# VH-VL binders against Photosynthetic apparatus regulatory protein RegA (regA): the designs that were tried, part 8

Target 1, 184 residues: Photosynthetic apparatus regulatory protein RegA (regA), of Cereibacter sphaeroides (q53228)
Amino acid sequence: MAEDLVFELGADRSLLLVDDDEPFLKRLAKAMEKRGFVLETAQSVAEGKAIAQARPPAYAVVDLRLEDGNGLDVVEVLRERRPDCRIVVLTGYGAIATAVAAVKIGATDYLSKPADANEVTHALLAKGESLPPPPENPMSADRVRWEHIQRIYEMCDRNVSETARRLNMHRRTLQRILAKRSPR

## First folded at step 20 (VH-VL; from bb6 with light chain S92R)

Design cc2
Fold by OpenDDE, look of step 21:
Structure cc2 (fold): chain C 184 residues (1-184), chain A 121 residues (1-121), chain B 108 residues (1-108)
Amino acid sequence: as target 1 above (184 residues)
Amino acid sequence: QLQLQESGPGLVKPSETLSLTCTVSGGSISSSNYYWGWIRQPPGKGLEWIGSIYYYGSTYYNPSLKSRVTISVDTSKNQFSLKLSSVTAADTAVYYCARELWLGDYYMDVWGQGTLVTVSS
Amino acid sequence: SYVLTQPPSVSVAPGQTARITCGGNNIGSKSVHWYQQPPGQAPVVVVYDDSDRPSGIPERFSGSNSGNTATLTISRVEAGDEAVYYCQVWDRSSDHVVFGGGTKLTVL
């Protein structure tokens, strides 16, 4: 197994995972089980809401983008049924605004994909507003910047002009960056 | 059901650039749950990871091939591509594209059937 | 670079148990994945994250990982299990996906 981290879970170790991607959901579920959580999984907003309503868990990880709707609806139900539920929103970069909204309505935290099971666990178990420890091998500043640019580029449907405008960057500069390989 | 299919020329001349495309069907390449990778296998030999790409263009390459490899993604076509420059006979291999799952660690859960690329004069 | 070591071949009679090892420095601290590659076919994952099994893979396939050795165990081996098996890890320090050399399983 990967690095064995010791996590202190509460007496109630129930965890609801909501994601419509079965392979991903399965892998995440197993990873979290290995970390001591008792898992229930949902592959839709409807299913997530139903479980949250019937058996509100102590912990929840919710994807915001689901085939049948918005994971925020699950977050709302969780907050209503169990206000002390620790909810982590796990979502793609394109939904960061929605993730922030989720936190405003009561989610504990949000993580952008890709993330690892340790990060998810840390987010779930974090006490107060403590920041997670820095990663062991953080990306370089250049890599972070590059990825940010690429994300915006994708969000702009790969429109260079629009991307440049949004990034307040010269079009040629952006083109040069987009033509380069990812930095380490 | 997700399927991956490699396409491109089966023959490349030495010093030229090998170019392959992987077409994804039955799912979106824009999924945030996956990377998309290239793996090759020389005849009678083992597997070698070439590199991987995320849907918005973040790439990771095998250090031994990094200087010659470019992987790109086209979300509009639901495809990602491999370019390997300055090829030699040593680059003759079956090339696979694959979907790569992430969760702090990586493995490939769906593979293409592979395409043989021969480097020869 | 991180290296994974597999025996080149393992032979087993039908109905018996095959064990394929994958050695690596402190591999127990990594997640190990296993692929089956029948002759002339693409690899298929049979075990991931040391011991987890994909849907559709028989329970006969299991994995373990500790110390410096990961092991793929195939119980009640069938003729259809004859293939080359590869272990694989991701090396964080080099950001490298690493495969073992592969083990040819022969069913006698």
Scores: ipSAE 0.856, ipTM 0.946, lowest interface PAE 0.6, mean pLDDT 92
Fold by ESMFold2, look of step 21:
Structure cc2 (fold): chain C 184 residues (1-184), chain A 121 residues (1-121), chain B 108 residues (1-108)
Amino acid sequence: as target 1 above (184 residues)
Amino acid sequence: QLQLQESGPGLVKPSETLSLTCTVSGGSISSSNYYWGWIRQPPGKGLEWIGSIYYYGSTYYNPSLKSRVTISVDTSKNQFSLKLSSVTAADTAVYYCARELWLGDYYMDVWGQGTLVTVSS
Amino acid sequence: SYVLTQPPSVSVAPGQTARITCGGNNIGSKSVHWYQQPPGQAPVVVVYDDSDRPSGIPERFSGSNSGNTATLTISRVEAGDEAVYYCQVWDRSSDHVVFGGGTKLTVL
């Protein structure tokens, strides 16, 4: 579990965080500042787009579900204004298909909430798609995601097709997940 | 402004089930950033965490209470609940609900006002 | 399970600095959070992540955490600071929330 990976920030350390949850946004911003980023924050799609247009950052973390719309609109502006921006999308369970769409539009990667600041930093800085092993932690994103899937599955009386519909995922993807053991 | 309000009977007979509900207002319980917790405080004593729940239902409990505790969530009512079975006088306490902000660990960033539950025959 | 140790009481004169300690094995590797509980009231977080303050908490509340000791520091103590203060961590090894026993701050 030694996290000796060196995250090398580029010369431009600017990071835009977009999330309408103010207490979470402030906690994450403080944590990312401690890791060497220079923060701007936005609590809406409109504010995020305005900052992305006026001062396109080197890095961005964007929540997809905001009160005034879809964070994909911010991802599109970021990619247009700064093609080399490293964009990580944060997503809750039930929005995995939207997160995949964000990557196809130009997001660098996505993370499922809940996530910790090391996971966010790793996703912003990693060259490639090799994430660290899942935390061995019942509150980890992987454990929380797996438990959510199991609960929906039981609610649907173990009907894979109905569970897949409720989770907005392909049935084959769900079958593969259900065949795996718990991450913990 | 997010607020939490505990509700339920203030008097419970020994061996029965203590049942409390926390109503969330000014925000959604269905947030991926938060866990929802119950904490109690016996008169004149310190704080004791009872357990936490994530909005789609995963639960984590204090092992000293785990055999008697159920925490549940009802997202349609924006509420979560505590049931503590087989109560004794030792379960007399002020019961708080709290929002727990997660980023690799959590702290209680919003607390309810607390409700005293007395276990008495 | 993981144990946090706080002194049961601290007394300071008005205008002076109060320091409230929270001891734990290797607590410096954990994030420490501090709550103020005035008499008859619910706790309120005053410091989180060792040293960060929520909105509305004055900067005279500060925190530090290293080695086996986390410390809440309250400078220019006022009568309204009289309360019980709790430290709290989340213990990754047990996945449990742990509170210290509380420290009663008396302003004399």
Scores: ipSAE 0.724, ipTM 0.893, lowest interface PAE 1.0, mean pLDDT 85

## First folded at step 22 (VH-VL; from u2 with light chain D95N)

Design ee1
Fold by OpenDDE, look of step 23:
Order: sequence, then C-alpha cells, then structure tokens
Structure ee1 (fold): chain C 184 residues (1-184), chain A 121 residues (1-121), chain B 108 residues (1-108)
Amino acid sequence: as target 1 above (184 residues)
Amino acid sequence: QLQLQESGPGLVKPSETLSLTCTVSGGSISSSNYYWGWIRQPPGKGLEWIGSIYYEGSTYYNPSLKSRVTISVDTSKNQFSLKLSSVTAADTAVYYCARELWLGDYYMDVWGQGTLVTVSS
Amino acid sequence: SYVLTQPPSVSVAPGQTARITCGGNNIGSESVHWYQQPPGQAPVVVVYDDSDRPSGIPERFSGSNSGNTATLTISRVEAGDEAVYYCQVWDRSSNHVVFGGGTKLTVL
C-alpha cells in the first residue's frame, strides 16, 4: 500500500501513541505525522495515563503490552476523559483476548502486530463503532498455549527456570517449546 | 544497548552447509516490533539480503536463495540462525545479522559486526 | 525482480554537498532507506523512510524521494563521510529486501 494516501481527519488531529519501544514509537510517530496527525507519545502506562488525563486526544494508538503494565489502563482513562476518542489498540498475537476486551470497553478497533501506518490510520478513521469480526482463522489451542508461554517468559525477564516454575512445567520442556516455532 | 553478534565457522567446503548463529544481547528477540535478518556481502561487492525471521518463526527469504536457505529462531537462547546449503565459492562473503524494524516495510537499524565465511576446498 | 540503481562513485571536496541517487521504477511510491558503510565496518542506517534520521545521525544527512529517483544528500561533507552508501527498499510484490549496488563517496 502506498504511504502517500490522503486521509480526511477531523478538526482535532491530536493523536496519542503509547508504546514502550522507542525506535518503533519514533518511526510510527513520524509516519502518522506525515498523515496529518499531531502527535504526543508515551513510553509507559503511567505516562500514557498522565497525558490522557491532562490532554485527552481525539485519537489514540495504544500497545497493550507495556513494561510497566497493561495498556488497557490507558484505554480506560481515555474513555473516561474523552468518550469520543478514537482508540486503536496494537497488540501481539498473545494478547488478542485483551484486545477484544479493550474493544468491549470502548476501543474503536484492534490491530495485531506487525501493522503498518496505513492500517493504523484506517482503523482510527473507520466509520462506525463495530466490534471487529472474529478472526477467520482463529488460533489453535496449541498456538494460544504457545503465546501464553511466550508472554510469561517475557514477564519473567526471560528466566527459563522462573518461567517453568510459574507455568508448572519442566525446565527442559519449556526450553523445547521456546526453541520451536509458533504452532499454527 | 542492543547488540548482535555473528558466530560460526569461517571456512566451509563446497557443497556443504554454511551455518551461522546470531546472538542477541541487551534486548529480547521476542519483540513483536522487529524481524531478524541475515545479509551478506561478497568481498568488494554490495549487500545482499538473505532472509528474515519473526520471533514466532515466520520467515521471508530472498527468492534467489530460498531453495538453499533456512532461518530459525531460538527464543530461549535469544538467538537466530542461518543455514545455507550446497555452498559454492559464490557464497564467500561477510555475513551480517541485523534487527529489522517493520512498519509496512523493513529497514535494518542494528547490525552485527559481520563474520567472514570463505567457501574453499 | 525490483532493481535499484546507484552510481558507482561520487567525489566531493570537503565542505561541499554530496548527492547520491538511487533509481528505481516508481521508487517514489516506496519507502527508501539509506545505509553508510565505512571501510571494513558494518552498515549503519543514516536515513529511513525517505527522509527521517535516526538519533545520532547529523542533520547534514537528508533524504528525498520522488518519481523514479531517491536522493541522499550530505551537506558540509567531512573526511569521515567517506564510505559506501546503499539505498534499500522493501518490494511488497515479492516480499524482498532490495539493496542498491552502492555508491562510493570519496572526499577529495
């Protein structure tokens, strides 16, 4: 898709991006600026909430998985401070359930990573508040389990032993799982 | 600070398989914002993309090398690897691993130092 | 396959402006990225997404992209800028990372 697409934005073009990955955040911010948005960025839940509370934007893109917590907390503040805020949540595959929850509490839509700036823009500007359709090909139970394991692994600072303990599985089993590709 | 380091044999015989590993430090390979790529550079020549892998295992390969290339990821070791089969002298190159930032397309924002692999009998 | 064309070499005197071109069919519709590779070193991205600069890259480095040509501009060239520069795109049609042939910048 061409990155030079022209989008019709509202009078208020303010956009809050929340992501704890600085290089990604910077790139996304620039891409959205080129599309006419006026950007504020946050690299944590705390910062996102603070900005949302002080200056609720017309648009928001929120990563649900942040180092200091859940991006849903930012979504909640946005809904409280500005009910008409167009919120798109970005998430990895492991947080789809949370993304669905976000939509239920008022997010406009969710996108799985990776997603490009055009997709984000389209989601932000989509007319109507409809729940995203269920995926045509839902993840298998094995995939869900795999994603869960990956999530816990990251939450444990990639400590295999701690992860194994929390998941109540053998360390070697976990290592084997972590070494394998994602199930379909 | 994120660092990438290539490792593997510097010498491979013709028709054998070149195997390299990239070790990622100072960050997680399981980030959903990045792909992990291999790029090579024959001596005195330009850059050639080999392929890329996502943390969940999905891959893209250079069409010219696809039949010979396998890239894999080991999240438990924070590593990803390259295998290039049936090598010839033409595969002699400095091989780089890199982090690829994705937002509709790819560019490499962090590179390893590269490792020379020579194909010779 | 998508092809990017660069001049093999560009020479410039210190303090002057160097322009390195990258030609490609309708390249203006693509995002172009530029890498600097000093002798014996790994490449470093100096411009991404046509005109954006990573942190730490001097403002002397700038990029533009339109039509069939992308251009890396290096103003106030310094001796340390001597390197090979590569343009790069992602070809969506083939899911292929494509590099230009590289341009050797010589500072006279």
Scores: ipSAE 0.840, ipTM 0.931, lowest interface PAE 0.6, mean pLDDT 92
Fold by ESMFold2, look of step 22:
Structure ee1 (fold): chain C 184 residues (1-184), chain A 121 residues (1-121), chain B 108 residues (1-108)
Amino acid sequence: as target 1 above (184 residues)
Amino acid sequence: QLQLQESGPGLVKPSETLSLTCTVSGGSISSSNYYWGWIRQPPGKGLEWIGSIYYEGSTYYNPSLKSRVTISVDTSKNQFSLKLSSVTAADTAVYYCARELWLGDYYMDVWGQGTLVTVSS
Amino acid sequence: SYVLTQPPSVSVAPGQTARITCGGNNIGSESVHWYQQPPGQAPVVVVYDDSDRPSGIPERFSGSNSGNTATLTISRVEAGDEAVYYCQVWDRSSNHVVFGGGTKLTVL
C-alpha cells in the first residue's frame, strides 16, 4: 500500500509533522517515512514555526491543539513561506468547525481523529476534491459524510445554493441534511 | 508519567456481575489519539482482549463476550470501567486496563499492573 | 475468526539470538505488535508496527513481518529477557484485537 503512494509523491518528499503527543508523533512519523516521505517533526508551535521558516516543507500535518498554543500559527507560516505546501490539519472529535476555519486560513484539508496513516497520506496527496477513504476507525460512514458536507458549507460561508452546487446535489436535499444534527 | 490502576472486588460469586474501574493518573483520558481497553489473562493462559472505549463513548467489544460486557467512561473522574455479567469460573483471570495508541489500529503502550478476580462460591 | 500462532517455547543460551515467530494468514499486510511479560508482571510493548521500538527498549530487540510470518528477534540474549512474548494485531475485518498464544523464552 505505501509503495503505491510513493508512485504519486512529488519530487520533493519533505514532510513536517507538528504534534505535542510524543508517542503519537513518533508512530506517525515512522509510518509516513515508510510511505516515502522525508520527515521532520516538531512538538510545539514554536518549534513548528521555526522549521517552517528555515526549511519550508512540501507537505505538513499540523495538530491544532498544542501545549504552547494554536497550530493555526504554524499553518499561517507554512502558507506564507511555501504557497504550494500541502497542509493537512488534525482535529479532535467534535471540532470540525474549527478545522474548516483552518482551511479558510490556508490549510489544504483537515482530518478528524482518530485517523490512520493511509488517511493522512491520501489527504496530503489528494487532487481536487477531498474524498476521504472508507473509515477504518469507529466513526460511521454517515458521520464522515456529514462532516464533509459541514466542511463545504462553512467554506461557502453557509450559502446553501453554493454548497449544493459544489456537492453536486439538489438544494432541497442539502437543506434537509443541514436541518439534521450530526449522526451519533 | 501516565499510570493506570485497576480497582474492584477480587472475589465474585458465580452468576453475579464482575465490576472493575481503571483510574488514569498523570494524563487525561480525554485524549483523541487513544482508546482505553480491558484485557484479561486466565491463570497460566494467554491474553484475551475484552473491549475498548474512546473518550466520547464509542466502543469495540470482543464478539465472544459482547453479550455480557459493558465498558463505560467517566471523563470527569478520569476513569473507565468494565462490567461483565453472569460470570462463571471461566471468567477467573487477571484483568488489565491499558491505554491503546491508535493509528489505524492500536497497540497497548501503557498497562495497569493487573488485578486478579476469582469467581467462586 | 483470525488466528495468530506462536511456538509455545523457545530456548536459547545467553549471548545468542532468539527468534520468536507469529504466524497468520497474510500477516505481512497487518501491523504486528510484540509484548514482553516477565513472570508475575504486566506486559510491556517491545516492538510495534512490525519493527519499531518504543523509547527505552534496547536495539537488540527487533522485528520483521512479511508473507505469513512475523518474527521478534532478540540478539545477545540476557537472563533478564526470560519472559512470555505475545504478538498482536488488529483484525480489520471484524474490528477487534487478536493476540497470539504466547511464547515462553527460556534462557539456559
Scores: ipSAE 0.802, ipTM 0.916, lowest interface PAE 0.6, mean pLDDT 86

## First folded at step 23 (VH-VL)

Design ff2 (from ee1 with heavy chain S58D)
Fold by OpenDDE, fold request of step 24:
Structure ff2 (fold): chain C 184 residues (1-184), chain A 121 residues (1-121), chain B 108 residues (1-108)
Amino acid sequence: as target 1 above (184 residues)
Amino acid sequence: QLQLQESGPGLVKPSETLSLTCTVSGGSISSSNYYWGWIRQPPGKGLEWIGSIYYEGDTYYNPSLKSRVTISVDTSKNQFSLKLSSVTAADTAVYYCARELWLGDYYMDVWGQGTLVTVSS
Amino acid sequence: SYVLTQPPSVSVAPGQTARITCGGNNIGSESVHWYQQPPGQAPVVVVYDDSDRPSGIPERFSGSNSGNTATLTISRVEAGDEAVYYCQVWDRSSNHVVFGGGTKLTVL
């Protein structure tokens, strides 16, 4: 967390964070401020949408599951108001499908929780890197491995820790794998 | 407002297993931003981390206690628990449960009141 | 194992500034968190991530971290600040939470 990373931010350094977890929101906001972003925070879909409409930011981090609704609604507003906004969606493992949907509608990337400020920053500032669509061709060895992991994950009711245990993997490693698109 | 409360026996005999439960109220234990930890403090001494658990069951333990410690979580009851086996007088302490906010590392942002557990014959 | 070193005690007169140090090998590369523990009470975080302050914690509490030393600074010390203060890090190499030995702050 204390790693000093140098990132090139655009001229507009505005960042909107949307999360209904206040302590987390505050901590992430401070972390991102230290990285050069100018922060605005929202604790609900309603507030996030209002800010997005009034002052579309250059960057946004949006939690998909909020108490008052779906963070996708904020993503939609951002895309409408500022198509060049770089949006990272934060999601729990139970909402990966929704995260994928967010990317399809214009989010830059998604991260599974728990995430850190470095991961968020990297995702926000990543240039030209899009997650490839699922392969339509015969399964590579890597794909087989990935699908196997996904299958076990589903069998474990999408419990990452249980999946990691059964696969004899570190939880963090599994999280990284699950955060990636299906390999070609 | 999130609150944590420790519960369990205040007296344990040597060689037995210390068992405590932390009940979370005012919020869900199934939060993806938090770990849930146990910390203890022997009388007149400093704080010692015992271990932490993620709501999905991932655990981290103090290496010095790893062989004797088991932490578990029950999301249906909004609780997590500590078991410490083969206790000795050295395990006499106030035991705290805490919520641990994660962002690359974690700190304890909410603490229980603590419960004294005495190991005595 | 990673070790955090704190002075056992610090004394300060009311209205003065107290500085509590936390030493650790290259601690400046880690995030340091500080807890206040009044007598007979549970700890409360007063500074996190080296210098950030939770809501409700007075501005008198500040933190810094560089090199091999992190410092908690309490300005305009009040009688109510008398407590034991602990620094804490998460050792990434071992996934271990480490506390300092604690510093008893006495307000004279």
Scores: ipSAE 0.868, ipTM 0.950, lowest interface PAE 0.6, mean pLDDT 92
Fold by ESMFold2, fold request of step 24:
Structure ff2 (fold): chain C 184 residues (1-184), chain A 121 residues (1-121), chain B 108 residues (1-108)
Amino acid sequence: as target 1 above (184 residues)
Amino acid sequence: QLQLQESGPGLVKPSETLSLTCTVSGGSISSSNYYWGWIRQPPGKGLEWIGSIYYEGDTYYNPSLKSRVTISVDTSKNQFSLKLSSVTAADTAVYYCARELWLGDYYMDVWGQGTLVTVSS
Amino acid sequence: SYVLTQPPSVSVAPGQTARITCGGNNIGSESVHWYQQPPGQAPVVVVYDDSDRPSGIPERFSGSNSGNTATLTISRVEAGDEAVYYCQVWDRSSNHVVFGGGTKLTVL
């Protein structure tokens, strides 16, 4: 997996970050630059769309909650302008339904805040760790929710209590979800 | 422009509970990218982290203090608080609140002015 | 249990370069942050993530981190740089903040 990440760095290292939190945006931009990406940043939906239209990047990280609207509008432009753009959407706790919408519009993956730069890098470069290959049809809402929960669970080192807190759900509810097979 | 201000009594008796509030202004405590922390500094000594809280309630505590510390957040008041129980003279310090910008670790990007709390009879 | 060590003091003449070290076992694998605390004041972050400066911090402040040593470098030192400087990491294995003991910078 580490070997695959090295070979996936490629020649086009352009990355667009869209987040209205300037200190976070600057910190993430610097962290991703150190990892070999070439950064452009946007603090609004309008600015993100303008950059996506003019200079569609190979990679993007988009916060869904922005002052001037929904980051999904940027995801749509990115997918339209560059179909192979790898798009990671950042979500807050309790935004599972919004993460489903992001996947339906063409986001590659989603991450829950608070975010980790290694998690962001891994999500941008991953080839679907422990997930089935993408089908021809879009994923179901239940499948997206289940995959989000699995990602958070693995990030928390399979700590059920910590995962439940990050997902804003009761521990028992999470245990039932984790005991079930992946939905379709 | 975000600012932090500590408030609470400056004098606490031994064995009682130290209580402080940090008021956040010029920004929201309900911010997904930040933890909110308490750090103290005994007179003439270095900085000691007490603990941190995420606006949804998740906490991390210094293990040397964990049995006596509670950090809480009230998003409706844009405040977070510290309670330190069973205090002794060793708890005399300047107490700072801080915003902690997270990206897999955090650093304190905004600090309060600090408030001296003296533990004395 | 992770420990950061700093020299207790460093003295430099005005206009010279100050280097303040922060030692830790394999600290190069951590992100190191540096705070300036002038006398009687709250700390202010001057370097984060080893080498990055917040807005408003002059380029005279820089940092590096490799192996077992992180270093804060202050070029063209001014009298106003007199302060105690702390390094800090997040210990991922224990989820603790660790501060160094502080280094008092004196500008003679």
Scores: ipSAE 0.795, ipTM 0.917, lowest interface PAE 0.7, mean pLDDT 85
Fold by ESMFold2, fold request of step 24:
Structure ff2 (fold): chain C 184 residues (1-184), chain A 121 residues (1-121), chain B 108 residues (1-108)
Amino acid sequence: as target 1 above (184 residues)
Amino acid sequence: QLQLQESGPGLVKPSETLSLTCTVSGGSISSSNYYWGWIRQPPGKGLEWIGSIYYEGDTYYNPSLKSRVTISVDTSKNQFSLKLSSVTAADTAVYYCARELWLGDYYMDVWGQGTLVTVSS
Amino acid sequence: SYVLTQPPSVSVAPGQTARITCGGNNIGSESVHWYQQPPGQAPVVVVYDDSDRPSGIPERFSGSNSGNTATLTISRVEAGDEAVYYCQVWDRSSNHVVFGGGTKLTVL
């Protein structure tokens, strides 16, 4: 699993994780190291901003709710210091509007907690209209595409026409996809 | 700093419902990275997972127990609970609650001390 | 339905290395977690995600996982390591926690 994803990484493998939950940070950091990333971690907005300013990473995963403030402040620094940084926001249940705001400010994508390390990796590496499937990844390309479409659909307040415009696809095609359950 | 404590009756009559509560202290049960689980261990035997709940209400249950098990959460009290209906002597066990750290699967990173529940007439 | 198989017991002399196996079909594709349960106590995780240690667990505890076998290795075994050790996975096909049957480590 991790070997296929390492091949897809660029030359800069730096990844900043920002979350005030230390056991989760440690587990996620170790999981991402096994997938080929070079980790730095921060447990606060202040720490996250300091690292983003001093050593702007190629990749970042940022929790929006931190004890010392809003993770959006870290996203803003990352976007300023490294415009091509791939930023994934992790949010708790019920924070969809804040997650949409994060994407509008420059996050690449968001994921709802509880998070899966494979989902985080695919969100960080996603390119173009659909994510190419990893050869040995248990998460299929159909599953990744379906999840992306569901995220955009929720971002658009379940408006099919707006969702289709954002996804650059025909409404009828989107309606068919939305009528199906998640692929395995 | 987070601690889990099981509470409830230590003796339950056959055919009745076993009911336990796990109180979370030093942290919040409304934590998006975790599930909250019940595991039991009959005397001298191994660990058996009963089920788990996310603070928003989603549950997973052991298929062998699913017809008799209800796990619920009360976020206002920072507690989650287990009800096991129609008990028999085979349900005599030490019952543990646990915090389960999720990242696509979970492991139990914090355990309660356990409470013995005896099913006897 | 997914089954984890552990030997019922392992005996080692103090100072030697204990190896406790956890067998499962294609377990190398799962994340394996290990728990130590001393007599009369609650379990505590000693290895997670195959090979990672929680804070406070000495480096004498290590793990590996490949093919159909995961292994917990305890080097320089001490009398205080006597416990039952359980492996555990999450079975994705059933969304079910699976524990192994446990291995009693005796230090002679």
Scores: ipSAE 0.806, ipTM 0.921, lowest interface PAE 0.7, mean pLDDT 86
Fold by OpenDDE, fold request of step 24:
Structure ff2 (fold): chain C 184 residues (1-184), chain A 121 residues (1-121), chain B 108 residues (1-108)
Amino acid sequence: as target 1 above (184 residues)
Amino acid sequence: QLQLQESGPGLVKPSETLSLTCTVSGGSISSSNYYWGWIRQPPGKGLEWIGSIYYEGDTYYNPSLKSRVTISVDTSKNQFSLKLSSVTAADTAVYYCARELWLGDYYMDVWGQGTLVTVSS
Amino acid sequence: SYVLTQPPSVSVAPGQTARITCGGNNIGSESVHWYQQPPGQAPVVVVYDDSDRPSGIPERFSGSNSGNTATLTISRVEAGDEAVYYCQVWDRSSNHVVFGGGTKLTVL
């Protein structure tokens, strides 16, 4: 991981991480601490909600799929308790629908797993990065490309790796593409 | 607690294909934070990465072995496998499977105990 | 291909500090991970992400990484620390796992 990136955090550096994968959670937490965040972690929806309710953080990273439920429930609590909370949602499904749902309920951004700490940090701190709505009339080359990728993705039963293989692109590249709404 | 166990024949003849399976227990191979890797160690030598696979099927191979290596995953069985074709004595080694935690790069946080595979006529 | 260079062996008396180096071109910009492999056993990660320790690993194990050299430091070395230690990185340029050659730590 690149540790030389400089990010400007707000005065409130509080970050809540919610993920039921303990090794991952610990690794991510330490990575984010090294980046200047003040970490609090939760390993369940219940715990995440409790923390969000009691001490709403300035930033949050929430896994959507948790053992005890849906991370969206944590997102809802965060939005209710602190509307200005910058929330990044992590998802292992790579499903656009899930990501869209997360953004609609107030997530700042979403990332497909596997993700890295730089991506997470960038997503948390980036301003103005709302997922662009899909255009009504896809005309651009980028849109055509994106649609093609989406079609292949669906044909592969939303298997990112298989899609990447078939499209002869790196999996992470595809993940980033799929993590975005349709280009303008 | 997650455990990995290698299985397969301990003896393979030259020019044949080495085939091993890693069985994952105590957790799902379909975890999205991990890759699954094979590492080998010839007797008295160092560790050599063979390749890794994501549960969705994408693979990464050591360039030195790429032409002979195939790694596959069976999520229904919670297993992933290694095939190494055209083996020679140089492929004699202890073969390890490992879970590789990803956060922009790998490190192997869980290892199997390893299985010795000897290539001999 | 990216290459990691380790000394073949390091010897240290009990109670002293062992330092095992891992050299690589601009390795300081990479995350270095360290594994301990006792004789006849599988490797175990002792340091990851340059300086972080997994649960259960003693504080005697520490890591640093800067410039062209990463270092695993084992303080107050014990007989049980005798093992081969490997450094490892993920080469982003080629998407490959790279191991060092290993360093045999002998406790005198």
Scores: ipSAE 0.868, ipTM 0.951, lowest interface PAE 0.5, mean pLDDT 92

